# VH-VL binders against o60602r691to836, part 1

All scores and structures are predictions.

Target 1, 146 residues: o60602r691to836
Amino acid sequence: YKYDAYLCFSSKDFTWVQNALLKHLDTQYSDQNRFNLCFEERDFVPGENRIANIQDAIWNSRKIVCLVSRHFLRDGWCLEAFSYAQGRCLSDLNSALIMVVVGSLSQYQLMKHQSIRGFVQKQQYLRWPEDLQDVGWFLHKLSQQI
Structure headers, positions and changes below count from the first letter of each chain, unless a header shows other numbers; Kabat numbers aren't used for antibody chains.
ipSAE, averaged over its two directions, is called F for ESMFold2-Fast, E for ESMFold2 and O for OpenDDE. V2 adds 0.75 times the mean of E and O to 0.25 times the DockQ between the complexes of E and O.
[cut] stands for letters that were removed.

## First folded at step 4 (VH-VL)

Design s24
Fold by OpenDDE, look of step 6:
Structure s24 (fold): chain C 146 residues (1-146), chain A 119 residues (1-119), chain B 106 residues (1-106)
Amino acid sequence: as target 1 above (146 residues)
Amino acid sequence: QLQLQESGPGLVKPSETLSLTCTVSGGSISSGDYYWSWIRQPPGKGLEWIGSIYYSGSTYYNPSLKSRVTISVDTSKNQFSLKLSSVTAADTAVYYCAREDYGDYFDYWGQGTLVTVSS
Amino acid sequence: EIVLTQSPATLSLSPGERATLSCRASQSVSSWLAWYQQKPGQAPRLLIYDASNRATGIPARFSGSGSGTDFTLTISSLEPEDFAVYYCQQRSNWPTFGGGTKVEIK
């Protein structure tokens, strides 16, 4: 795979994602980091069909990490990406999709979205910790899954 | 400033379909931040959520009522509606429409309208 | 379905007294619990959301606490306008309400 993981999130969450994850996980942010991540803002080909970019990202990454926030749930592209990711998982023997819930979203709120409903019902997902003291441990845990 | 108002027949015969409309004013129903919900309360009893609709038309219903409930939205009229089929006396209640924020709490309510199921 | 049980069913108190209302869930709802106030002939009014957050315009005398299965609504000092029925509601699953607690004047 070209990437260790495709990081899928709403553009509205970029600043947060950058500070919370990319700076700590992506090798282009620091040579001390472990993962070569793919995300739209940096790695998508300008002028290319967005769906094509999403699909390429999904299939060229060992894992797909979806950061499911309120913004994510309101972004049709994110939901579509999630669906494509699930599609890939159906073809893979291993689960390639890692779902991380960010913010105060209940399971039922997640289930309101058809794209996510099945995953939430059948698969385990992670929740971003509310306590900042737990972020380090969470990132470690996430890294183990990537 | 946001106001919700229920409208529809106050009397429905058994086996018929209850039909209500909620008119929203002071704000647009076409918001990505909210769902629009129906909640009912039998006389002297508690509250029961019936279902909710997003401005896009996406719905989710109380499982106990799902087979009989249809909620629709008309963004052009800033309205959403409830249809409850095959009603019985058990469906007699004050029916409220409400705004449901993205956190699944109901922060704005209509005044409610009593619907009595009787022959 | 998550069942919310409220207690007591009726709470008789005088103005100025502290009111403590309980809501218990049949299973954990995390902090996804709200409280509503309903006066006769009126629609419910949102008081507390996410267990402990006061809704906009809600007086400071109202407070919520709890997590998991046990929740409490506290009115530190009852005002005459506070005598009403109070409902809890969870959003961990499809919305369900408790049976309500009637706070009445002694």
Scores: ipSAE 0.054, ipTM 0.712, lowest interface PAE 3.1, mean pLDDT 93
Fold by ESMFold2, look of step 5:
Structure s24 (fold): chain C 146 residues (1-146), chain A 119 residues (1-119), chain B 106 residues (1-106)
Amino acid sequence: as target 1 above (146 residues)
Amino acid sequence: QLQLQESGPGLVKPSETLSLTCTVSGGSISSGDYYWSWIRQPPGKGLEWIGSIYYSGSTYYNPSLKSRVTISVDTSKNQFSLKLSSVTAADTAVYYCAREDYGDYFDYWGQGTLVTVSS
Amino acid sequence: EIVLTQSPATLSLSPGERATLSCRASQSVSSWLAWYQQKPGQAPRLLIYDASNRATGIPARFSGSGSGTDFTLTISSLEPEDFAVYYCQQRSNWPTFGGGTKVEIK
């Protein structure tokens, strides 16, 4: 695999993702970090079809981490990427897709989207902690799943 | 400025399908900023959520009604619709269409249309 | 299903008085609760969302409070137009509404 994980998130969440995840996990942000990550703002090929970039990222990454925020739920490309990633997981019979719920999202808000409903019903997701004191253990837990 | 208007037959026979359309004006369903919902109220009683739809066609239904409910959207007509099959007298109600905003609460409502289920 | 129990069923008050309406959830709904006003022959009107936030155009005399299972709508000084039925509604899970509290003129 070219990447340890593809981070799928709405572009509106980029600053948060950079500060919360990339600075702590991505080797290009620090040589003390563990993972070679893929994300749109750095790694997508300019001028290439966005669908093709998403598909390449999904198939060239060992894990796919979807950061499901309110912005993610209103982004058709993010939901499409989630669906593609599920297709890969089914064909490979593995747990390549990691769903992380970010922000104060209720069960109702998540269940309104068919593409993620299966994960939501089976509680196959992590919640980003609301208490900042818990972020360190969460990053450790996420790193173990990657 | 935004207006929602229910339309459809006011009388439906038992065992048949109730069919309603909500026409949205002064706003766009295809913008993707909102969810669109059906809510009903039996005469003299409280409110019951039926289901919601996103412009992509993704739906979520009240579990007690799910087997009988279909909600659809037609973005080209700026409309969404409700079909409720196998109706009984218990389905007699005022039917409202509504928009979801304010963190997925119902901020705009149609005027409502009474649907009576009788022979 | 999350059941919302509203009390009292009827609240008889005069203009100028304070109204206090209660909504209790069968399980925690965090702060994901709204209040609506409905007058006869009209659709409901959103008053309060997320337990305590007034919707656009709602007068300051309406306030909401609570979290978890116990919620309150307060109308600090009743106006003649405030005599109506009030419903609470949660969106922690698929939406359910309370049975309503009728605020009527004494």
Scores: ipSAE 0.709, ipTM 0.882, lowest interface PAE 1.2, mean pLDDT 92

## First folded at step 7 (VH-VL)

Design k03
Fold by OpenDDE, look of step 8:
Structure k03 (fold): chain C 146 residues (1-146), chain A 119 residues (1-119), chain B 106 residues (1-106)
Amino acid sequence: as target 1 above (146 residues)
Amino acid sequence: QLQLQESGPGLVKPSETLSLTCTVSGGSISSGDYYWSWIRQPPGKGLEWIGTIYYSGSTYYNPSLKSRVTISVDTSKNQFSLKLSSVTAADTAVYYCAREDYYDYFDYWGQGTLVTVSS
Amino acid sequence: EIVLTQSPATLSLSPGERATLSCRASQSVSSWLAWYQQKPGQAPRLLIYDASNRATGIPARFSGSGSGTDFTLTISSLEPEDFAVYYCQQRSNWPTFGGGTKVEIK
């Protein structure tokens, strides 16, 4: 695989994702980091079909990490990416999709989306900790899954 | 000023399909911030959520009613509809359409329409 | 299904008195709880959301509190127009409502 993980998130969450994850995980942000991540803002090819970019990112990454926030759930592109990621998982022996819920989203809010509903019903997902003291531990846990 | 209005037959025979339409005015149903729900209330009883739909057509139904419920949306008409199949007397209720707000609570309601299931 | 139990079933009070309504959930719903007011022949009206936030246009005499499984709606001083049925509703899972508390005039 070209990437360790494709990080899928809403563009509205970019600043948060950058500070919370990319700075700590992505090798292009620091040589002390562990993972070569793929994400839209940096790695998608301008002018190329967006679906093609998403599919390429999914299939060229060992894992797919979707940061499911309120913005994510309202972004059709994110939901499509999630669906494509699930599609890939059907062809794999192991689930390549890691779902991380960001923010105070209820089960109801997640279940309203068919693609998310299916995943939540069948698979375990992670929740971003509300306590900042737990972020380090969470990042470690996430890293173990990537 | 957002307004919701239910319409449809007030009488349905047992085993038939209950059909209602909610017409939304004063605002677009095609807003990404809102969901649209059906909620019913049997006479003298509490409230039961039936299901919700997004303007894109994505639906989520009450598990107890899922097998009989179909909710659809027509963005061109600014409407969404409810179909409840195989009705019985237990389905007699005032049916409300409502908007789910940004926090997923019901902030705007129709006036409700009584649907009686009787032979 | 998350069951919401409201108490008391009926609350008889006079105008100007304080009303305290309880809503208990069968399991934790965090703060994802709302309160509605319903008058005869009318649709419910959203009063409180996320346990303690007043909806737009709701008078300050209405307040909500609680988290987890125990919630309270308080009307500090009842107005004549406040005599109605009040429902709690959770959105932790698919929405469910309590059985309601009728606030009636003594």
Scores: ipSAE 0.851, ipTM 0.941, lowest interface PAE 0.5, mean pLDDT 96
Fold by ESMFold2, look of step 8:
Structure k03 (fold): chain C 146 residues (1-146), chain A 119 residues (1-119), chain B 106 residues (1-106)
Amino acid sequence: as target 1 above (146 residues)
Amino acid sequence: QLQLQESGPGLVKPSETLSLTCTVSGGSISSGDYYWSWIRQPPGKGLEWIGTIYYSGSTYYNPSLKSRVTISVDTSKNQFSLKLSSVTAADTAVYYCAREDYYDYFDYWGQGTLVTVSS
Amino acid sequence: EIVLTQSPATLSLSPGERATLSCRASQSVSSWLAWYQQKPGQAPRLLIYDASNRATGIPARFSGSGSGTDFTLTISSLEPEDFAVYYCQQRSNWPTFGGGTKVEIK
């Protein structure tokens, strides 16, 4: 696999993702960090179709981490990426897809989207902590799943 | 400026299918910013959520009604629709279409249409 | 199903008085609760969202408070146009509405 994980998130969340995740996890942000990550703003090939880039990211990454925020839920490309990543998981019989809920999203807000409903019903997701004291523990837990 | 308007028959026979359409004007269903819902109110009684649709066609329904409900969207006409099958007198109500805002609450409502189920 | 119980069923008051309406949930809904006003012959109007935020165009005399299972709508000084039925609604899970509180002129 070219990448340890593909981070799938809405571009509207990029600044938050950079400060909360990339600076702490991605080796290009610091040589003290652990993972070779893929994300659109840095790693997608200019000039290629966005679907092709998403498909390549999913198949060239050992894990796919979907950061499900309010913005993610209203982004058709993010929802398509989630669906495609699920197809890979079922096809390979491996749990490569990690769903992380970001923000105070209720079960109603999540259940409105059929593409993610299975994960929501099985409670197969992590919640980003609201308390900053818990962020270090969460990053450790996420790192173990990657 | 945004307006929702229900349309459809006001009288439906028992065991048949209730069909309503909501026409949206002054805004666009296909923008993907909002969700679109059906809510009903029996005369003199409270409100019951029926279901919600996203412009992509993804739906979520009240579990009590799920086996009888279909909500669909036609983005080219800027409309969404309700079908409720196998109706009884208990389905007599004012039917509202509504928009769910960014916070997932119902901020715009149609004026409502009374549907009576009677033989 | 999350059941919302509103009390009182009817609140008889005069213009200028303070109205306090209660909504209790059968389980925690966090702060994911709204209040609506419905006047006779009209559709509901969103007043308060996420327990305490006024919707656009709603007068400051309307305020909401609470979290978890216990919520309150307060109308600080009733105006003649405020005599209506008020409903609470949760969106923690699939939406349910309370039975309503009718605020009527004494």
Scores: ipSAE 0.793, ipTM 0.918, lowest interface PAE 0.7, mean pLDDT 92

## First folded at step 8 (VH-VL)

Design m04
Fold by ESMFold2, look of step 10:
Structure m04 (fold): chain C 146 residues (1-146), chain A 119 residues (1-119), chain B 106 residues (1-106)
Amino acid sequence: as target 1 above (146 residues)
Amino acid sequence: QLQLQESGPGLVKPSETLSLTCTVSGGSISSGDYYWSWIRQPPGKGLEWIGTIWYSGSTYYNPSLKSRVTISVDTSKNQFSLKLSSVTAADTAVYYCAREDYYDYFDYWGQGTLVTVSS
Amino acid sequence: EIVLTQSPATLSLSPGERATLSCRASQSVSSWLAWYQQKPGQAPRLLIYDASNRATGIPARFSGSGSGTDFTLTISSLEPEDFAVYYCQQRSNWPTFGGGTKVEIK
């Protein structure tokens, strides 16, 4: 795979994703970091349509990490990418799709979206910690799943 | 400014399908910023959420009703609709359409329409 | 299903008095609870969202408090227009409403 993981997130969350995840995980942010990550703002091909870029990112990444925030839930492209990743990765074991809930989202907010409802019902997701002191532990856990 | 208005038959026979439409004015369903819901209230009783739809067509239904409920949206007409099949007298209620705001609460409501299920 | 139990069923008070309405959830709803006012023949009106925030245009005499399973709506000094039925509603899971508290003139 060209990438260890494709990070799928709303563009409205980019600054947060950069500070919380990319600076700690992505090798282009530090040579001490562990993963070669893909994300739209850096890695999508200019001039190619967005659907093709999303599909290429999913095809060329070993894992797909969807950062499900309130912004993600109202972004049709993010939800489409989630659905496509599920269809591409038809495995009962060690799913390629990692769902991370970011922010204080209720089960109702998540369940309103059919594309993610299966993951929500099975509790097949990680929650980004509300307490900053838990972030190191969370990043370790996420790294183990990537 | 934003207004929601229910329309449809006020009388439905048992076993038939209740069908209502909500027309939205002063706002846009297609913007994707809000969810659109149906809520009912039997006469003299409390409120029951029926279901919610997003402009994309994604729906979520009250588990006790889901086998009989279809909610749909027509963004070109700025409308969303409710169909409730196999009705009985227990389905007699005032039916409201409502908007779910940014915080996922019902901030705008239609005036409500009474639907009576009777032969 | 999250059941919301409101008490009392009826609250008989005079204008100027303080009204205290209770809503208890069958399981924790965090702070994901709203209060609505409904007058006869009218649709509900959103008063309070996320337990304690007043909705747009709602007078300061309305306040909400609580988290988890125990919530309170307070009307600090009843006005004639406040005699109505009040419902709580959670959105921790699919929405459910309480049975209502009728605030009526003594």
Scores: ipSAE 0.811, ipTM 0.928, lowest interface PAE 0.6, mean pLDDT 92
Fold by ESMFold2, fold request of step 13:
Structure m04 (fold): chain C 146 residues (1-146), chain A 119 residues (1-119), chain B 106 residues (1-106)
Amino acid sequence: as target 1 above (146 residues)
Amino acid sequence: QLQLQESGPGLVKPSETLSLTCTVSGGSISSGDYYWSWIRQPPGKGLEWIGTIWYSGSTYYNPSLKSRVTISVDTSKNQFSLKLSSVTAADTAVYYCAREDYYDYFDYWGQGTLVTVSS
Amino acid sequence: EIVLTQSPATLSLSPGERATLSCRASQSVSSWLAWYQQKPGQAPRLLIYDASNRATGIPARFSGSGSGTDFTLTISSLEPEDFAVYYCQQRSNWPTFGGGTKVEIK
């Protein structure tokens, strides 16, 4: 695989994702980091169809990490990427799709979206910690799943 | 000013399908900024959420009604609709359409329409 | 299903008095609770969202408090237009409403 993981998130969350995840996980942000990550703002091919870029990112990445925030839930591209990644999981014998819930989202807010409902019902997701002191342990747990 | 208006038959026979339409004016369903819901209230009783739809067609239904309910959206007409199949007298109620706000609470309501299920 | 139990069922008070309405959830709903007012022949009106925040245009005499399972709506000094039925509603899971508290003129 070209990438260890594709990070799928709303462009409105980019600054948060950069500070919370990329700076700690992505090898281009630090030599001490572990993963070769893919994300739209850096790695998508300019001029290529966005759908094609998303599909390429999903198939060229070992894992797909979806950062489900309130912004993600209102982003049609993010929801389509989630659905497409689920299709890949059906063709492979492992779970390539990692769902991370970010922010104070209720079960109702998540369940309103059919594309993610299966993961929500099975509790097949991680929750980003509300307490900053727990972030280091969370990043370790996420890294183990990648 | 955002307005929601319910329309449809006020009388439905038992075992038939209740069908209502909500027309939205002064706002846009296709923007995707809000969710759109049906809520009912039997005469003299409390409120029951039926289900919610997003402009994409994604729906979520009250589990006790799920097998009988279909909510649909037509963004070109700025409308969403309710179908409730196999109705009985227990389905007699005032039916409201409503908007869900940013915090997922019901901030705008239609005036409501009474649907009576009777032979 | 999360059941919301409102008490009292009826609250008989005079204008100018303080009204205190209770809503108790069958399981924790965090702070994901709203209060609505409904007058006869009208649709409900959102008063309070997320337990304690007044909706747009709602007078300061309305306040909400609580978290978890126990919630309170307070009307500090009843006006004539406040005699109505009040419902709580949670959105922790699929929405459910309480049975209502009718605030009526004594």
Scores: ipSAE 0.800, ipTM 0.922, lowest interface PAE 0.7, mean pLDDT 92
Fold by ESMFold2, look of step 14:
Structure m04 (fold): chain C 146 residues (1-146), chain A 119 residues (1-119), chain B 106 residues (1-106)
Amino acid sequence: as target 1 above (146 residues)
Amino acid sequence: QLQLQESGPGLVKPSETLSLTCTVSGGSISSGDYYWSWIRQPPGKGLEWIGTIWYSGSTYYNPSLKSRVTISVDTSKNQFSLKLSSVTAADTAVYYCAREDYYDYFDYWGQGTLVTVSS
Amino acid sequence: EIVLTQSPATLSLSPGERATLSCRASQSVSSWLAWYQQKPGQAPRLLIYDASNRATGIPARFSGSGSGTDFTLTISSLEPEDFAVYYCQQRSNWPTFGGGTKVEIK
């Protein structure tokens, strides 16, 4: 695989993702970091069809990490990427798609979207901690799943 | 200013399908910022959520009704609709369409339309 | 299904009095609870969202409190226009409404 993981998130969350994840995990942000990550703002091919870029990112990444925030839920491209990643995971049968819930989202808010409903019903997700002191252990846990 | 308006027949025979349309003006369904819902209230009784639709066509229904309910959206007409099949007298109610706000509560409601199920 | 139980069913009060309305959930809903006012022949009107936040245009005499399973709507000094039916509604899971509390003039 070209990438350890594709990070799928709404562009409205980019600053948060950069500060919370990329600076601590991505090797291009620091040589102390562990992973070669893919994300749209850096790694998508200019001029290529957006669906094709998403599909390429999913095919070329060992893991797909979807950061499901309120913004993600209102982004049709993010939801399509989630659906496409699930299709790839049939051959792997498990674990290639990692769902991370970010922010204070209720069961109702998540269940309104059919593409993620199966994961939500089975509680097949991690929840980003609200307390800053817990972020270190969460990043360790996420890193072990990647 | 955002307005929602229900339309459709006020009288439906038992076993037939109840059909209603909500027309949205002063706002856009296709923006994707909001969800659009149907809620009903039997005369003199409380409120029951029927279901919710997003502009993409993604729906979520009240589990007690889901086998009989279809909600659909037509973004080109700025409308969403309700079909409730196999109605009985228990389906007699005022039917409201509503918008769900940023916090997923119902902040704008139509005026409501009474649908009576009677032969 | 999350059942919301409102009490009392009816409050008989005079203008200027304080109204206290209760809503209890069958399981925790965190703070994901709203209050609505409904006058005869009208659609419900959102008053309070997320347990304690007033919706746009709602007078300060309306306040909400509570978390988990026990919630309260308070109307500090009843105005003539406040005599109506009040419903609570949760969105922790698929939405359900309480049975209502009718606030009526004594």
Scores: ipSAE 0.798, ipTM 0.922, lowest interface PAE 0.6, mean pLDDT 92
Fold by OpenDDE, look of step 15:
Structure m04 (fold): chain C 146 residues (1-146), chain A 119 residues (1-119), chain B 106 residues (1-106)
Amino acid sequence: as target 1 above (146 residues)
Amino acid sequence: QLQLQESGPGLVKPSETLSLTCTVSGGSISSGDYYWSWIRQPPGKGLEWIGTIWYSGSTYYNPSLKSRVTISVDTSKNQFSLKLSSVTAADTAVYYCAREDYYDYFDYWGQGTLVTVSS
Amino acid sequence: EIVLTQSPATLSLSPGERATLSCRASQSVSSWLAWYQQKPGQAPRLLIYDASNRATGIPARFSGSGSGTDFTLTISSLEPEDFAVYYCQQRSNWPTFGGGTKVEIK
């Protein structure tokens, strides 16, 4: 695989994702980091079909990490990416999709979309910790899954 | 100003399918920020959420009604619809369409339409 | 299903009095609770969302509080137009409403 993981998130969450994840996980942000990550803002080919970019990212990454936030749930591209990621998982022996709930989302909010609903009903997902003291541990856990 | 308006027959016979349409004006259904729901209220009783739909067509239904409910959206007409099959007297209610706002609460409602199930 | 129990069923008060309405959830709904006002022949109107936030255009005399399983709607001083039925609603799980509290004039 070209990438260790494709980070799928709403563009509205970019600043947060950058500070919370990319700075700590992505090798292009620091030589101390471990993972070659793919995300839209940096790695998608300009002028290319967005769906094609998404699909390429999914299939060229060992894992797919979807950061499901309020913004994510209201972003058709994110939801579509999530669905494609699930599709890939059906062809893989191991689940490549890691769902991380970011922010305070209710069960209802997660259940309103078929793709998300299907996942949360069948698979375990992670929740970004509310306590900043737990972020380090969470990142460690996430890293182990990537 | 956003307005929602329910339309459809006010009388349905038992075992038939209740069909309603909500026409949205003053705003577009084709927005990812909002969901669109049906809620009903039997005469003199409380409120029951039926289901919700996103502009893409993604739906979520009340488990107690799921087997009989179909909600659809027509973005070209700026409408979304409700179908409730195999109705009984228990389905007699005022039916409201409503918008779920960015916080996932119902901030805009139609005036409601009474649907009576009777022979 | 999360059941919301509202109390009292009926609250008889006079204009100018303070109204306190309770909503209890069968399980924790965090702060994902709303209050609606409904007058006869009208659709419900959103008053409070996320337990304590007033919806747009809602007078300051309406306030919400609580978290978890116990919530309260307070009308600090009842106006004549406030006599109506009030419903709580949770969105922790698929939406459910309380049975309502009727605030009627004494």
Scores: ipSAE 0.921, ipTM 0.961, lowest interface PAE 0.5, mean pLDDT 96
Fold by ESMFold2, look of step 8:
Structure m04 (fold): chain C 146 residues (1-146), chain A 119 residues (1-119), chain B 106 residues (1-106)
Amino acid sequence: as target 1 above (146 residues)
Amino acid sequence: QLQLQESGPGLVKPSETLSLTCTVSGGSISSGDYYWSWIRQPPGKGLEWIGTIWYSGSTYYNPSLKSRVTISVDTSKNQFSLKLSSVTAADTAVYYCAREDYYDYFDYWGQGTLVTVSS
Amino acid sequence: EIVLTQSPATLSLSPGERATLSCRASQSVSSWLAWYQQKPGQAPRLLIYDASNRATGIPARFSGSGSGTDFTLTISSLEPEDFAVYYCQQRSNWPTFGGGTKVEIK
C-alpha cells in the first residue's frame, strides 16, 4: 500500500485535522511520527476529478479513517467515500475502515445518513474525546488500529 | 420567504395507501443544507415524527412506522412526498411537512392537511 | 424510544403571571431538546432549541433551561397570545415529542 491510512474528512475541517491529527501522526509533519498518511489537501492529483482521487486514495491505503463531523455529514463526497470504503472492507474480512465521530453529534444526526447507519447502529466507531487530557490516549488507540 | 405546502387527498380508505406531497417554495431542497420531514398529529393528540429525507434520497423513519413508510424527493420539482401503506383509523391525523434547520430541529412547517381514514 | 413526559397537562393562569412548564425524559438527551408552541388550527412554532436558545423572532419572555432528563420552559409574564399548547421534543435519538401542556386562561 502506498499509504498507511487515508484520512477522509470535509475540507471545512482541515485546520482542525491538521492540528489534532496530522501534526501528531504524519511523518511529513515530524520525523517522530509513525505514519505515511494520505489526505486531499496534500496528496490529491490536481486536475483529476474528486471521485477518482477518493477512489485511488482508498485503494492505495491500508486503512481508511473517516472523521465524521457535522461537515462530513453534509458532504456527499465524504459519504460516498465511506460507502466505497465499506465495500472494500466487506470483501476483505479485515476492517480497513475506521470511523471516528468528531464533535457533539447525536445518534439522530448520524442515523439520518444511510451510508453510515450500519456503523452507527452497531456502535462501530471511536469518539474523539471531549476532554483534552484524554487526547493522548485516543491518539495511541487510533495508532494501534491503523 | 420559505414556504411549505402539503397536498393530497383528505380521505383514504382502510388498507389503502395514504399519499401526500410537500411543495417547497422560497428555498431549495437540492442545496443539501437542510433535511425535510413528515410529522403527524392525530386529532386532539400530540405530535409524531414519521421520517426525514435528505436531497440525496437518504431517509430515516420512525421505527414503529418503518415497514409502512416511504418518503421520496423530487429535486427537479422542489417537492418531497410521503406514502403510508395499509392505513387504519389510527392513521387519521393532521399531516405536516417541515424543514429541519442547522441544529436539527423543525423551524418551518406547512399549514398541515387532515387525512381521514374511513370506509 | 425516548419518552418525554410533560407536566402539568393543563396550566390555568392569568395574563401577566409567570408560567413554568416541565419536560422530563426517560433517559438523558443531553441538551438536545426543543420547545414548540401550537395555537388552534396552526402548525407548531419553534420557540427554544438546544434546551436554552431562543429561535429567531421569539420574545425574550420565553426562556428554557435544563439538561439530561429535566427541562423547563419559562414564560416570565404571560401575554394574551401565549395561551396555547406547548410541546417539548428531543433529537438525541429519533425525534419524539412530549404529550403537551395546555396553558389556558384562568
Scores: ipSAE 0.801, ipTM 0.926, lowest interface PAE 0.6, mean pLDDT 92

